# Designs tried in a protein design chat: VHH binders against Type II restriction enzyme MwoI (mwoIR). Part 23

Target 1, 363 residues: Type II restriction enzyme MwoI (mwoIR), of Methanothermobacter wolfeii (Methanobacterium wolfei) (o59646)
Amino acid sequence: MKNPKFTENQKEIEKEEFEFLQKLNFIIKESLELFNTNLKNSMKFINYITLPIIMASIESKSFNPFSEIIEKHIAFILNSKMNSLGYKFLPLGYSSDLTYENDNSIIHIDIKTANLENPSDFKDTVPLGINQSSYPGVLDCKIRGKNIKADCKKIKVYPNIPTTYNNKLTITNALLFIYPDYKEIIDEIREDYIAIRELISINLKDILTPIEGSLEEFLNYKPSNEKKRLEPILDNIVRGYFIHDKLRHEFSENVEKDLEEFEKKIIGIAKKLKEREIKPVAILSISIPNGELAPHYDDEIVSGKSWGSSFRYHYKKSGNSVFKGLDNKASRAVFLHINKEYLPVLKKYFDPITVYELTEKRL
Key: E = the ipSAE of ESMFold2; O = the ipSAE of ESMFold2 at other seeds; V2 = 0.75 times the mean of E and O plus 0.25 times the DockQ between their complexes.

## First folded at step 9 (VHH; framework vhh_nb_b201)

Design x2 (from w2 with R56S; at its last look DockQ between E and O 0.65; V2 from the best seeds 0.00; counts 0 for: pae E 9.1 > 2)
Fold by ESMFold2 at other seeds, look of step 9:
Structure x2 (fold): chain B 363 residues (1-363), chain A 121 residues (1-121)
Amino acid sequence: as target 1 above (363 residues)
Amino acid sequence: QVQLQESGGGLVQAGGSLRLSCAASGFTFSDYYMGWYRQAPGKEREFVATISYGGSTYYADSVKGRFTISRDNAKNTVYLQMNSLKPEDTAVYYCAADEFVKEYSGSYDYWGQGTQVTVSS
C-alpha cells in the first residue's frame, strides 16, 4: 500500500488544490471555442506580423512565433472568467502575471507553450521558474562526468513564492499548450535576413552622411555586444524599408534588387504560415504541489543543470502523478483537449493519456 | 458493438494460481487501455491492473508482485495471471476498456459481465 504519512493539514491543502484544478479545467474546457475563434482572428493579420516574427526569431534560439499570441488569448479568457468564480485579479510584480485571490487562496497560473517536435518541453515534465512553484525542489550538487561533489542535502531549490500568503493558501498551476512545429518555416529565412542586415551595413554610405568623423569611423563602431554590431540601426532601416515604404530607392540599383527579392521571400513565408493553420495539438492542465506538501513530492520536483535557478516537476515520474493524499487518486495532470489528427503522435509520448472528466458535485 | 468476455475464473485453494482472459471485439483493440477490476459482495469495485496500448502496466498495491497483466493484440485479448492467491482475492473480476484513462479510474466506458474467482482458505 502506498499510504504516505500525510498530516490533516496536508490533506486539506490537496483538497483545495484539487478543487481549484477542477474550476480551472472547467473554465478552459468551456472556453475552447472562444479561444479558437480569437486565435483564428489573430491569424487573419499574419501578413502584417511576418517580418516582425522573422526579426524576433533572430534574437532568440528558442523563439516560438505564436507563443505570445496564444498566451495573451488564454490570459484574456482567464481574466474574464475568474471574476465570475469569486476570484479577483491580483498582479504581483515578483510573480506570474496571472495571479488571483479569493478569501482563502492566492492563485498563480503559468501558461506554457511547447513544440510537438521538442518533447523535452512537455513529455512527463514541466519546467518551473522560481516564480512558478512554492515547493522547495531537491538540489543535486554533483557535476556529471566529473568526480566533483558537495554535500548539499540541507539546501533546497527555494522558489520566490511562499507556501501561504499570511492566512491564504498558495495554489500553483500550469496550462501547457502543445502546438505543431513551425520552426522549419522560420529557419528557412533566418539566414537570408542576416544577409540583408549585412548588405545594408555595407551600403550605409547610400543612406548616411557623416556629421562628425568619417563614415568609416561610424561603421567601425563596436557595441559592448560583439554579436550585434550596429544591428539596432540596421533593424530600424529594415523596418523603414519593408514596413513603412521609406528609404525606397535610396540604395543603389543592385542593393534594391536584393531587397525586393527578400520582400518576395517574406511574402512566401507569410503564405506558408497561413497554410499551416495554428491549432493546438493538445492542452494539458497541471496542478503543481504546494511546498507544505514536502516531502511527499521530493522525487518529482527536482533541480537539474540549473544549480538552483530553476527546477522541473516530473508529473509522470511514477507513471501517472496523483494527488497522493487524496483517496480518489485523481491525476494532477490531465488533458483538456486533444486534436484527434495528432492522437497517434501523442500516443508515442504519453502513456497514459489521462483526460479531464466533469464531476457533477464539483462544478 | 463493443463486447468484452471474461473467462478462466473458478475455485482455487489459497496459494494457487489462475489465469483470466478477456476477449474483446467491436473496437480497435490496439488503441485501447485494458484493465481488470474486482468486486467482492458489499464492496466497491476495486482497481486491480491496467495495461496501456503501449504495453505499460500498472497494479494496485494489494496485487503487485503476485498478479501480471498482459495483452495479445493479434488475438484482441487481455490476460490476468494471478499467483499466490489469498482468500482476500475472492471477487467477481471484470474486464474493462477505454480509449483514454479517465480522471477517475472507476469511470471506464466498457465493462465485461465478470467472472467469479473464489479462493478457499
Scores: ipSAE 0.223, ipTM 0.671, lowest interface PAE 4.0, mean pLDDT 83
Fold by ESMFold2, look of step 9:
Order: sequence, then C-alpha cells, then structure tokens
Structure x2 (fold): chain B 363 residues (1-363), chain A 121 residues (1-121)
Amino acid sequence: as target 1 above (363 residues)
Amino acid sequence: QVQLQESGGGLVQAGGSLRLSCAASGFTFSDYYMGWYRQAPGKEREFVATISYGGSTYYADSVKGRFTISRDNAKNTVYLQMNSLKPEDTAVYYCAADEFVKEYSGSYDYWGQGTQVTVSS
C-alpha cells in the first residue's frame, strides 16, 4: 500500500490525542500515592471477599483477585480528576468503562489489569472490545500461520464507537495496570474448592427438599458441558453456607467437618492475600488511533476471526507505534509509572521501555 | 560514580571512516540505553544514534545507512562506526546513557566529555 499523506484534519486529531495523553499522565502521576494508600486501606475487607475471589478465579484461569477493586478505585479517582478538569461523566458512553465529555471531545478510557507473569495480557498488543475503539479493524484471516483467503486485508470490521459524536472528537485510551502474580495463592486452594463442590453434589438430597422447583429440571437443561448444569446450584449452596451461614448443620457430621476444614483454608488464604504487596509493577497508557486516521494504522489494528468480538492494537508491530502524523513522533504506548524493582522482569517483555518525560507542554 | 569516556575521534578525509568508542562504568551497563549525540559550533546538540539493552538500534535520518551503533556488554563499551563521512558530520560527539527512552526531553541522565570528529572536504 502507498504511504498516503496525513491530512491537516488527521494531524489535528493526533494533536488532540497526544494532548489527552499528557493530561492522563498528569492525572496518574498526581494520583499514584492515593491509589496505593486507598488500596492498602481496603485490605481490611479481604476477609469478606476471599471466597468470592476464589470462586471467580476458578472460573477464570488468570484472574487477578484484586482486578475489580483496582479498576473501581482507579475509576473513582479518574472521575474526580476529570471533573476538576472540566469533563462530564457520560454513563451511556457506548459501553466503554469510562466516558467523559467536554466542549471539544468525547473521552473513552478502558482500564485493564494484567498479571506480570502472563505477558499475553500486556506485551506488544492490547485487546480491544467492539466498544473500545473507533478504528476499523482489518480482518485477521490467519489460522495457525496460514491465510484463510486472499485479499482479507480489504475487509474491515467496524467497531461501535464513532470517530466523532455531535462534532466532538472521540479519543480512546487503554490504561493498563500491571501487577505481580497472585495465581499461586489461589491455586493453593483450587483442588479443595472443587472437592467441596463434589461433596455438596453427592449430598445434594440432604438440602434440596426445601428448594422449590425440580432438581431434574435443572439437570435436564442442555448446557455445553455437563458440569455447567449443576455448577450454578452448587455455587449457590457454597455461598449460602459460607457467606450467609445458611444450611449449617443440615449435612451429616462428616460432611460438616469437611466444610469446616475448607472454611479454615479460606481464612488462611485471606491472610496470605492480605500480606501480599499490592503496588503496581507498571502503568502503561496506550493511545488508540481514531478511526478517521485510517488507513495509517491498518497494519496495527486487527479484527479477530469472530467479526468484531475482539480487536487487537499491535502497538509494537510497526517497530513502536507513534503518532505518525506528528512531527515529534511521540509514542502511543508509554509507561506512566514503573516500579524499578521489577525493571529486570519488564525488560524481558519490552524493548524499548518508553516513559513519559515532558518538561514543557508543546500542545 | 558514573563515568563515560569517549575515544576514537580525530581528523578524517570526506568519504572516510572512524570508529568511536565509549567505555562506561558506575552503573549496570547491560541495563542501559546507550547513545551518541553531536554538537557542531553554533548548533544545538543533536541525536545521532541509540542502542537499547536488547540490541535494538535507532538512528537520526541524517546518518541512517552510514553510521552503525553497537555494544559489547562484556566490555561495558558502546561503539559508533561512522562510514562515508561528510563535512557536515564535523562535531563533538558525546556518549550518553539512560535506563529508559525518554519521550520529548531528548535528555539522558549521563553524558561523557565528548570527542572531536573533524571531516575535511
């Protein structure tokens, strides 16, 4: 493909995207100590949420047990700071995590957490939902290194976010928080949780007589997996027993003993989670090109084979994705914070590590 | 005490070659980006080349294809091979080191004293 020239409008779009990256850097730098302090203070609640974390992490292979609380806290701080900078929160902003409006622009921020030991969550690419970009993705026709059809690169998959809204420019950013691995702690109890579900399953008759409805009707439901037919019922009983103190002493004494041992293990896991350090390893900001910048980023933004169920922005694919229309060639993927204790590990995944360093505002 | 010591500068005829060296100490060399900058009389210091800890190289447009940056982590030394030299390459060449690529500042945390390169027409 030819290297088309950036129009003046496209250059103005990139200037505005870059100016927001500068504002985001300011917000994160001003807020980092508050992030860390409030997260540390929230650990007093770990005893109340450990079982929900275990249950959710068993359904998710790489679940960061703190991801939802981290994302919620970041959203709280961003909302406060964005309001002080003259932005209005938009709850119905095309279903992105956070949407804001000012006189000139509509801002979409997607907050992500990643496990440092799972680089597919953060290295060289970032996944985008259909509601997290305005740039049409080129259809990825490759299966196991082979193209499915010729000329697939002519096929575009359009996301839900428009390039402008009521003449305001749409600006999209992914904000990625990388944390240490917690999976080892959760895996320590995984087999025990599975065993408890099986124990409840074989003793289901002890407790289902008070439950209205037919157990056979639930078991005859056709999920994609036989375990899924029973899993919601078993998980409901787990929550009832351990969280709500229901059904206590309704099982045989041997079953109750096993349930009590599992409860002790939950308490031990809560202690281990409370003692774990919860400071980010790194904070990475990725400015997602606006769709009016097509075709300049076509080689970098790819749609998956499911026609819009996912997109990927390959911010490293072209050598290091930059604001291609700006003279300064600023990076679109920039570390806003690095915990230097983890720098040797981060260097396994990133080269270069580009940090934000602007001593004066150009734009 | 961080030290960067350049060597290898001198007089060269246009079209000739020079190899600059920069010996580094006082930091973990393999963790740093190493770079070369130059400053001609009456001009601002300008970027020439950078090499990452992973070996990736970056060049100013004015030197692409003529200059090659390399590093030897065992000797804590970075090199600049300068070929096809032009009179406009005449400058003091500075070695620089930083843990990161810093957007927009162009500054490096550490600088050498510089070595003179003069290209006669």
Scores: ipSAE 0.011, ipTM 0.490, lowest interface PAE 9.1, mean pLDDT 79
ESMFold2 (binder alone), look of step 9: mean pLDDT 84; pTM 0.854

Design x3 (from w2 with T50I; at its last look DockQ between E and O 0.59; V2 from the best seeds 0.00; counts 0 for: pae E 4.0 > 2)
Fold by ESMFold2, look of step 9:
Parts: sequence; C-alpha cells; structure tokens
Structure x3 (fold): chain B 363 residues (1-363), chain A 121 residues (1-121)
Amino acid sequence: as target 1 above (363 residues)
Amino acid sequence: QVQLQESGGGLVQAGGSLRLSCAASGFTFSDYYMGWYRQAPGKEREFVAIISYGGRTYYADSVKGRFTISRDNAKNTVYLQMNSLKPEDTAVYYCAADEFVKEYSGSYDYWGQGTQVTVSS
C-alpha cells in the first residue's frame, strides 16, 4: 500500500533522490584513495603556497588552509566520474558550480568544508545558500530571547533554484568535509608576520621615494572607501620579497636579518603543514529535499544566519532525517569516511553514526 | 577474542514476559552499538532493537511498546525486556555489536550464538 501523506509524484521524486545519492556515494567512496593521492601531489608544492596561506589567514575568522585545494580535487573527481554515469557537466548562473544533467534531472552538488572546532557548521546541520537548494526555508520571525514575533506563516525563504528545469527534476546534494583545525600551526607565525609587515612599513623609505609630499602623506592616502595605500603596498612588498626574490638587499643589514629569520619560520610552518594529515576527519554525504516535497521537510529546512538570503538543512534535528516518503526510510545523510583517530569527538556530535559500505550487505 | 553470550530464553505462554541478557567481552563495550535481532524458522533474520553508546534506542515497528532494550556499561551487558509476548515472537534471538550503524542495518561485525524464545498459545 502507498503512504497516504505523500503524493505519488512526491514518492517518485524521493526515489530519484535516493537513487542519485547511492550513485554519488559510490563514486566518492571508490575514489577516496585517488583523492588522497591527488592531495599528496599538491602537498609537494607546499613551500610555494605557505606564505599565501599565512597572508590569507589574517583576512578570515574561520580558516581551513586547504579547503580550496580539497574542493578542486573533489570537483575534478566528480567531473570525470559523472560522465561515466551518463551525466554531462552543465554550468549555469545562479546555481552550484558542480551542476550536471541527464535526460531526467539537473543535479546540483555543493562541496562544503567545516572546521571540527566549529560544530555549528556540521553537527546535525549543513548551511545552504540560495543557490544550493530548491526547498523553501521556514522564516524565523522571533526576536532574540523574546516571544515577540511577526506572523510570517505565509512567507518563506525562497531559493533561486527551481524544483524543475524544463521538466527535468532538480536534485541537490551536499558533500560535507569535516577537517581538523589548523589554527594552532598558523597562530605560531601570525604575530611574526604582523611584526614583519610593521618592520617593512617603518623602513619603506629605503625603497620608496615620493615625488611630491611626504612619504607619510602618500601612504595614508585613501583613494576611496578602501584601505590606505600603505596596506596593499605592504602586501605587495611581502610577495615581492619572499615569493619573487625582489627587493633583496634593498633594506639595511638588520632588516635583512629579520626578513631572513622570518623566511626560515615560513619554511618551518610549511614542514608542519606537510606533516599534518590533510585527509578529512569525516566525509558526510547529504541528499537535500526537493522543494516539491514541501511541507514534509519544513521543520528541517529553516532560515539561516542571513534571514532571507540563506538557510540551513537540519538533517537530524527532529530525528534521523530520512527519505520520509520511501518505505525503506533510508538516511538522507550518510558517512562515507571516518578518520578513526577522531572517533571519540565524532561520537560526541553524532549518534547514530550511519556509514556507507561498498560491499553487498548480508540479508 | 570477542564474545557475545545470550541468556534468558525459554518457553513462555502468550501474553507472558521474558528478559534476555547478552554478556559482552573482548571490546570496549561503552563504545559500541548493541542490538537484538531474531530469526524465525524459514525466515530471514530481522531487526528487533538497537541501543546506542549514548543510550538512544530504536525498535522495529512489530515490537514497539512491548519490548525494551537497555544496557549496563558497568556489567558489559545488554538486555531485552520482552512483554506481551505473541506466538509470532517465536525465534532465535541474537545479540549483535558494531561500532557503527551500517546502511540497511542488518550487517553487524559481531554476533552471539543466539537463544531460543518459544511463545505458546
């Protein structure tokens, strides 16, 4: 007998979502060794990217120095493997970067990274932008800590992605890579980097002569609502000196000594980054409900931090998130990889931990 | 050597109760999911109940409200309290253990030898 709460169309949608989740899980699980090999190859070049990582870390509150490298390697694997399953790469505007099509569906895959030290980004939830789901989110109309609210039952957070494209079903998935925090390694050198920028700033007269006005006037100029001219000039000189071997010996002997000492510290940090396991703590594969499945997931897809321009999928909030319209009640969120070293902390955040295995299970 | 040893099975009249025990050794009991499965003659093994390392419980629809799974981490023992027993509950009951819930959860790393439960009318 059929579930009277779900329409037949909604059940068909969930069957397609479940089938794709299984295909995606297979691809990623079978490709983990290739992914690890590709990451190791990138790490051969760590000496060339360590300074850019240090410089970027000062501009961001939340930091995983390898997130872009990891995302690009996963994207490469997906792009090559999806074709073998009959899916063609389909870049669209206002959609995820990893968009594919076959005869019946348009697939959106978002690759997300989360810092193990920031559990709000991964514990029973995944953040979503308006280009990463087709399901309208419930709008939170409460005032913080007060039971004062607007009646917003008639409106929701509406995504950019439609439930279908030209009669092709929209399917959305997230791959969530949970990583250890690298902040302790970067923090070792952050103050030294700040000190080197100040040292260059104090000694800038050695290499920069204004044509008119004082050097101070030149450097404090703000050509718009942007940073003072000093800031991009300092960043440029750091790149020139340490990456391009420019401006060497243009400073005094004491300054050159300090710059050389900092260069040795960069090399030391590069060694620590190379030695750190780059593999994720865990990989979670998530099927995000299509918007035509409303209202069945309304309590799980809610407004995010930006109140009308983002939302979150709570894949475990009210219980284990499952394909609610399917008889098998399969999980919409499954672990594809777990680093056993981190299992005690993962058990603190996840119960149950549901895993995917490649082998045919025994009946 | 991992060992799971069930006890407490037997013959009981319909409407009666039994309590199964499973003593575990050879692994860190507090880190494992513990479960009960059953297999009736001529049928496939089926899920009955699971209890997580954190104490959260899950039940098959056919036993909800009648069976209760519990664990005692100090004694490395999991229990299945079976009330309001029916003839359809007649089966060999197996204790199972795994670090994780597997997809289609009938695949556990460790199994006991089983204990017979027979419910007569």
Scores: ipSAE 0.226, ipTM 0.680, lowest interface PAE 4.0, mean pLDDT 82
Fold by ESMFold2 at other seeds, look of step 9:
Structure x3 (fold): chain B 363 residues (1-363), chain A 121 residues (1-121)
Amino acid sequence: as target 1 above (363 residues)
Amino acid sequence: QVQLQESGGGLVQAGGSLRLSCAASGFTFSDYYMGWYRQAPGKEREFVAIISYGGRTYYADSVKGRFTISRDNAKNTVYLQMNSLKPEDTAVYYCAADEFVKEYSGSYDYWGQGTQVTVSS
């Protein structure tokens, strides 16, 4: 079967998706100065959260330390503006999932940050979790470069988000923030933090005396199947020492000297993070096709790197992906902001670069 | 001062060919998207073809397979080779330039004065 014609219902879905995209683009574009101001004001408090940022970096090899801060400020902007447009905030999900509703629609907005040095996260595609799309993705049942495959024509990657909620249309969008790499700032101190954890671990008997059994036996106990008591205890002692000024002078003089030196490094990293202007290289706004539009986007929405549990939306596969059922052929993915200093680098990754401009009232 | 100067228009018999040229000045040509649009009397201006700074081309359905857009960055010139011309191709053809593609077609920052193409039956 060739491309089946869009039904009238499918055209109406795309009309609703396009109208919401225009509203979202206008809100974000008009709010960029406020967003940047709010981010700068948050940096006044970076001294208080630098250690938590460093501690969190151990679980990730690639890290944008501002991703949650960015999500909170975008959530503030959207919550402030969406109510005036008749949308009510509706928290659904386990992380920074922004959900809104009105009489006719449930809106899901996902905020993504991407490292400019890792183009697989933003170039011509956007990665999606199963809670960020309603469109079933083509399941890749082959292993690249190997002659191993399954016959899975009858199944797809099925998302958690339905195409409708009790007759309310599901609309899904992504806001993709591309940032410079912060890895070298965080890597500068990550190894030192790991060393401090080990230093505390070796000297833990100065401050922790078990009532029964050996200290090593106590620390190696796994109250759950996954983690020993040692790991949470070390992180807790680090917080106590550096944030709360507890346990000072409970270790030997040599250990205290090393802890004080690390404290100086925390202060230095906080200064470097504060001085680094946290402005995006680019902001890309993406309308993700609703699952009722199948099969029209089957070539663009496929399984992601986590086989069966994630997607990629190729918003530029075979050109710039558009609202295929609408006559105006407007883009589903547009740039809301470009830092011109990075334009030569962005031209390596994007052709065309399609922009949103405030040329007339659109709301 | 940005200038776009079209040339190569004229009168041609149906089935014939013409090659339009657009010489550009006042901007870094290799950084820009270049396009051709046309407008017949009493009709709205319509998209014909666009070529990116990277050389990718896009065409309106009505001209695909008959028209070819190309560019010469050394001469700051974009071309439109029009083959198998039909009376419906009769229009004023405009050269257009923009650093970016806008989300709506026909929204370009710079436009030429136009060159008349007339295809007789």
Scores: ipSAE 0.363, ipTM 0.763, lowest interface PAE 2.6, mean pLDDT 82
ESMFold2 (binder alone), look of step 9: mean pLDDT 85; pTM 0.863

Design x4 (from w2 with K102T S107K; at its last look DockQ between E and O 0.63; V2 from the best seeds 0.00; counts 0 for: pae O 13.8 > 2)
Fold by ESMFold2, look of step 9:
Structure x4 (fold): chain B 363 residues (1-363), chain A 121 residues (1-121)
Amino acid sequence: as target 1 above (363 residues)
Amino acid sequence: QVQLQESGGGLVQAGGSLRLSCAASGFTFSDYYMGWYRQAPGKEREFVATISYGGRTYYADSVKGRFTISRDNAKNTVYLQMNSLKPEDTAVYYCAADEFVTEYSGKYDYWGQGTQVTVSS
């Protein structure tokens, strides 16, 4: 069986993808010190953010409390630096986290975070939403209610990002941040937070001061289509207690004593979060193949094992995924940062570990 | 001090075989990527083969199916078995070592002095 050859157009596409990957790698690698400084600045306000982080982690079931903070700092760095490379910020609404353009290209960059304890999120793959790639994907379909492993069908689905916008080439990248597991720290306080919400709920009549209308009518109201109408109010009261010193003496003595006890636990958690590794375990930069490169990457852009709305780019499916149409066989997935304390753990998941290093003569 | 010493080069007739060895010292061999590169006179140094600390191998297209890279961590030695040799394989062969593989082929922390391989017609 003969393998399809890369056309000249496909080779040019890969050259453009490779050249952009090098520019992106340079920006991020040059900006690691700024990124770490920005994280440290956010940590100066740990007392204000620890409770919101815990609340968000409980609602999202996430164990990476810094995920959103990290994404915002990276977005700021990219928005600040991309203009020096001749790119303008171009938000497109239905697109990746960050979109940019120049005369020849439309750039899509997605920022991904992964928990080191969940290797399926980072080991040799990166999740792609249907709207995060121009490459056609393959989705597994299973007959519902049956354990029929030999009879799974696969459906080819169309990407929701075009391979070009008019005459501008679509280039798609992911930045993957791998973090240590914070589950132990978050689980330590989860039940206490739930207990505090229950305490406030029981005492709402003593805590709330009506401005107008009937407090008892409000508390007894139960619309048929809403089951959790009071949770935002409970969350507001908890946050208010910890934000505003003057409100601390408006609660009954026993409610205030329990809230003070919970506050001591929050301070302890804030200390643990500040002391734990606030830098990622690793940062990977990944060039996702453009859809005009089909069929050369068909085996590498497939769904996971379960039904879902996402696909995966298997950037290490046959070892080291490369720009298959380029002679240099450069890697499409490169480490921009490795926390050396975690290198033994990373070697369990990655072989080889391909790194990007700054060189003035090689860029 | 890090030292990489190649051996096993020489003159061989086309279609023949040679086995190159590279003895390493001065670093923890089992933690390093090991590779072979070659350079003919007047040409750029080119990639031949790499073997990871986990045993995964990668080859240049021009040598696939003919060359085999292997390592013996107990002897701190990497090997290149070269079969079905062609005159185009004539070059100085260099052993290389790095703790990480970079995205740029040919950039390694440590290099040997090289061993000559000459394939006659």
Scores: ipSAE 0.000, ipTM 0.414, lowest interface PAE 12.0, mean pLDDT 77
Fold by ESMFold2 at other seeds, look of step 9:
Structure x4 (fold): chain B 363 residues (1-363), chain A 121 residues (1-121)
Amino acid sequence: as target 1 above (363 residues)
Amino acid sequence: QVQLQESGGGLVQAGGSLRLSCAASGFTFSDYYMGWYRQAPGKEREFVATISYGGRTYYADSVKGRFTISRDNAKNTVYLQMNSLKPEDTAVYYCAADEFVTEYSGKYDYWGQGTQVTVSS
């Protein structure tokens, strides 16, 4: 009448999942030293790339404007380490960000980003895409506090990752990067950037003529309110002026002074970003239960908001975040890296903070 | 500089109760996980109970429902209330402290000297 006991096959699956989690911990720890070295070298050029970063952050709601670059670089380093250990990279399209094969397993790793100031993005739960789980989600019978159907718990929503590939066990991990919030300093300069756009807009005739043909291209944009849409054109001029040293001294002296003040603001932001160093606050690894472990994790892996567009794994330490079939009751959610400057802040959100130590005899 | 001092051990009849205390100094007590481990003669040291800095508790299956771990951050002290004691509970009980919980190795940064608990039939 309760959940059945773990079968021997299910216990073996959990042993394999746990062993990979330990190996991933070692691989990431080794990889972070190289990442930090490469990042520090890149920060020598921050003065040249700060405006591009600001402009990219305006186009996205990124809490860390460097997050995509950091994730891609860590993925590259991880792929190199996995290859040196005999794993083959498998680019599968709808699969996780990184997929690997060895003799026994197909490994899916999905990289996720969270802002330390938004604990709902990382505390007690992790979103799962359709492409990063083999465990079917149970429909959440309560959406915004209301039941959909009396029997909704009978409905399973299936992800696109099988529990095995040709008899190789599927192992899935989420790799969650928690970053400090850079949004505060970027939001300050966003207002100034919008003001510079407007300044250029009112003075556009100073620097363009119809005879060059570029004005005809400018005027072909159609705004939604029947006005010409100038934002792409203004952004082009910003890039030309501040990055490429074009159009300097083509504006009036008052406009040039305002552009100079904005340039000083950009330099000030670059100095602040360099001082903070762009590093993860923490890296959390979450071993996502294989679908053959059903029904043991059914209460923890749910799909409710999107009718199968995504799932959530509730990895709480309250007994549902462990390898339930293993004697050691190891946590499925462990920190691979903690920036110790932020340990007091992390303790506000995590109880416990769990770290696995590795022996020097293992990779 | 770090010190953990256990007290409250002794001889007790089966079915009886004991309360262990561990006084801590030399670190910021409220930031640390505190735990109790025990070691019977000829056996490996084994986990008994852990309490987080936020007060969440964890117990070995063998003591669950009989033992209660608690902490008093104002006194820098962790306690283990042991009820319904069995002869199998006979061991040296150690207090431990760590900034992190290590679930697979059982290693803590700091350990006390231990206090003997003997449960007679």
Scores: ipSAE 0.000, ipTM 0.336, lowest interface PAE 13.8, mean pLDDT 76
ESMFold2 (binder alone), look of step 9: mean pLDDT 84; pTM 0.853

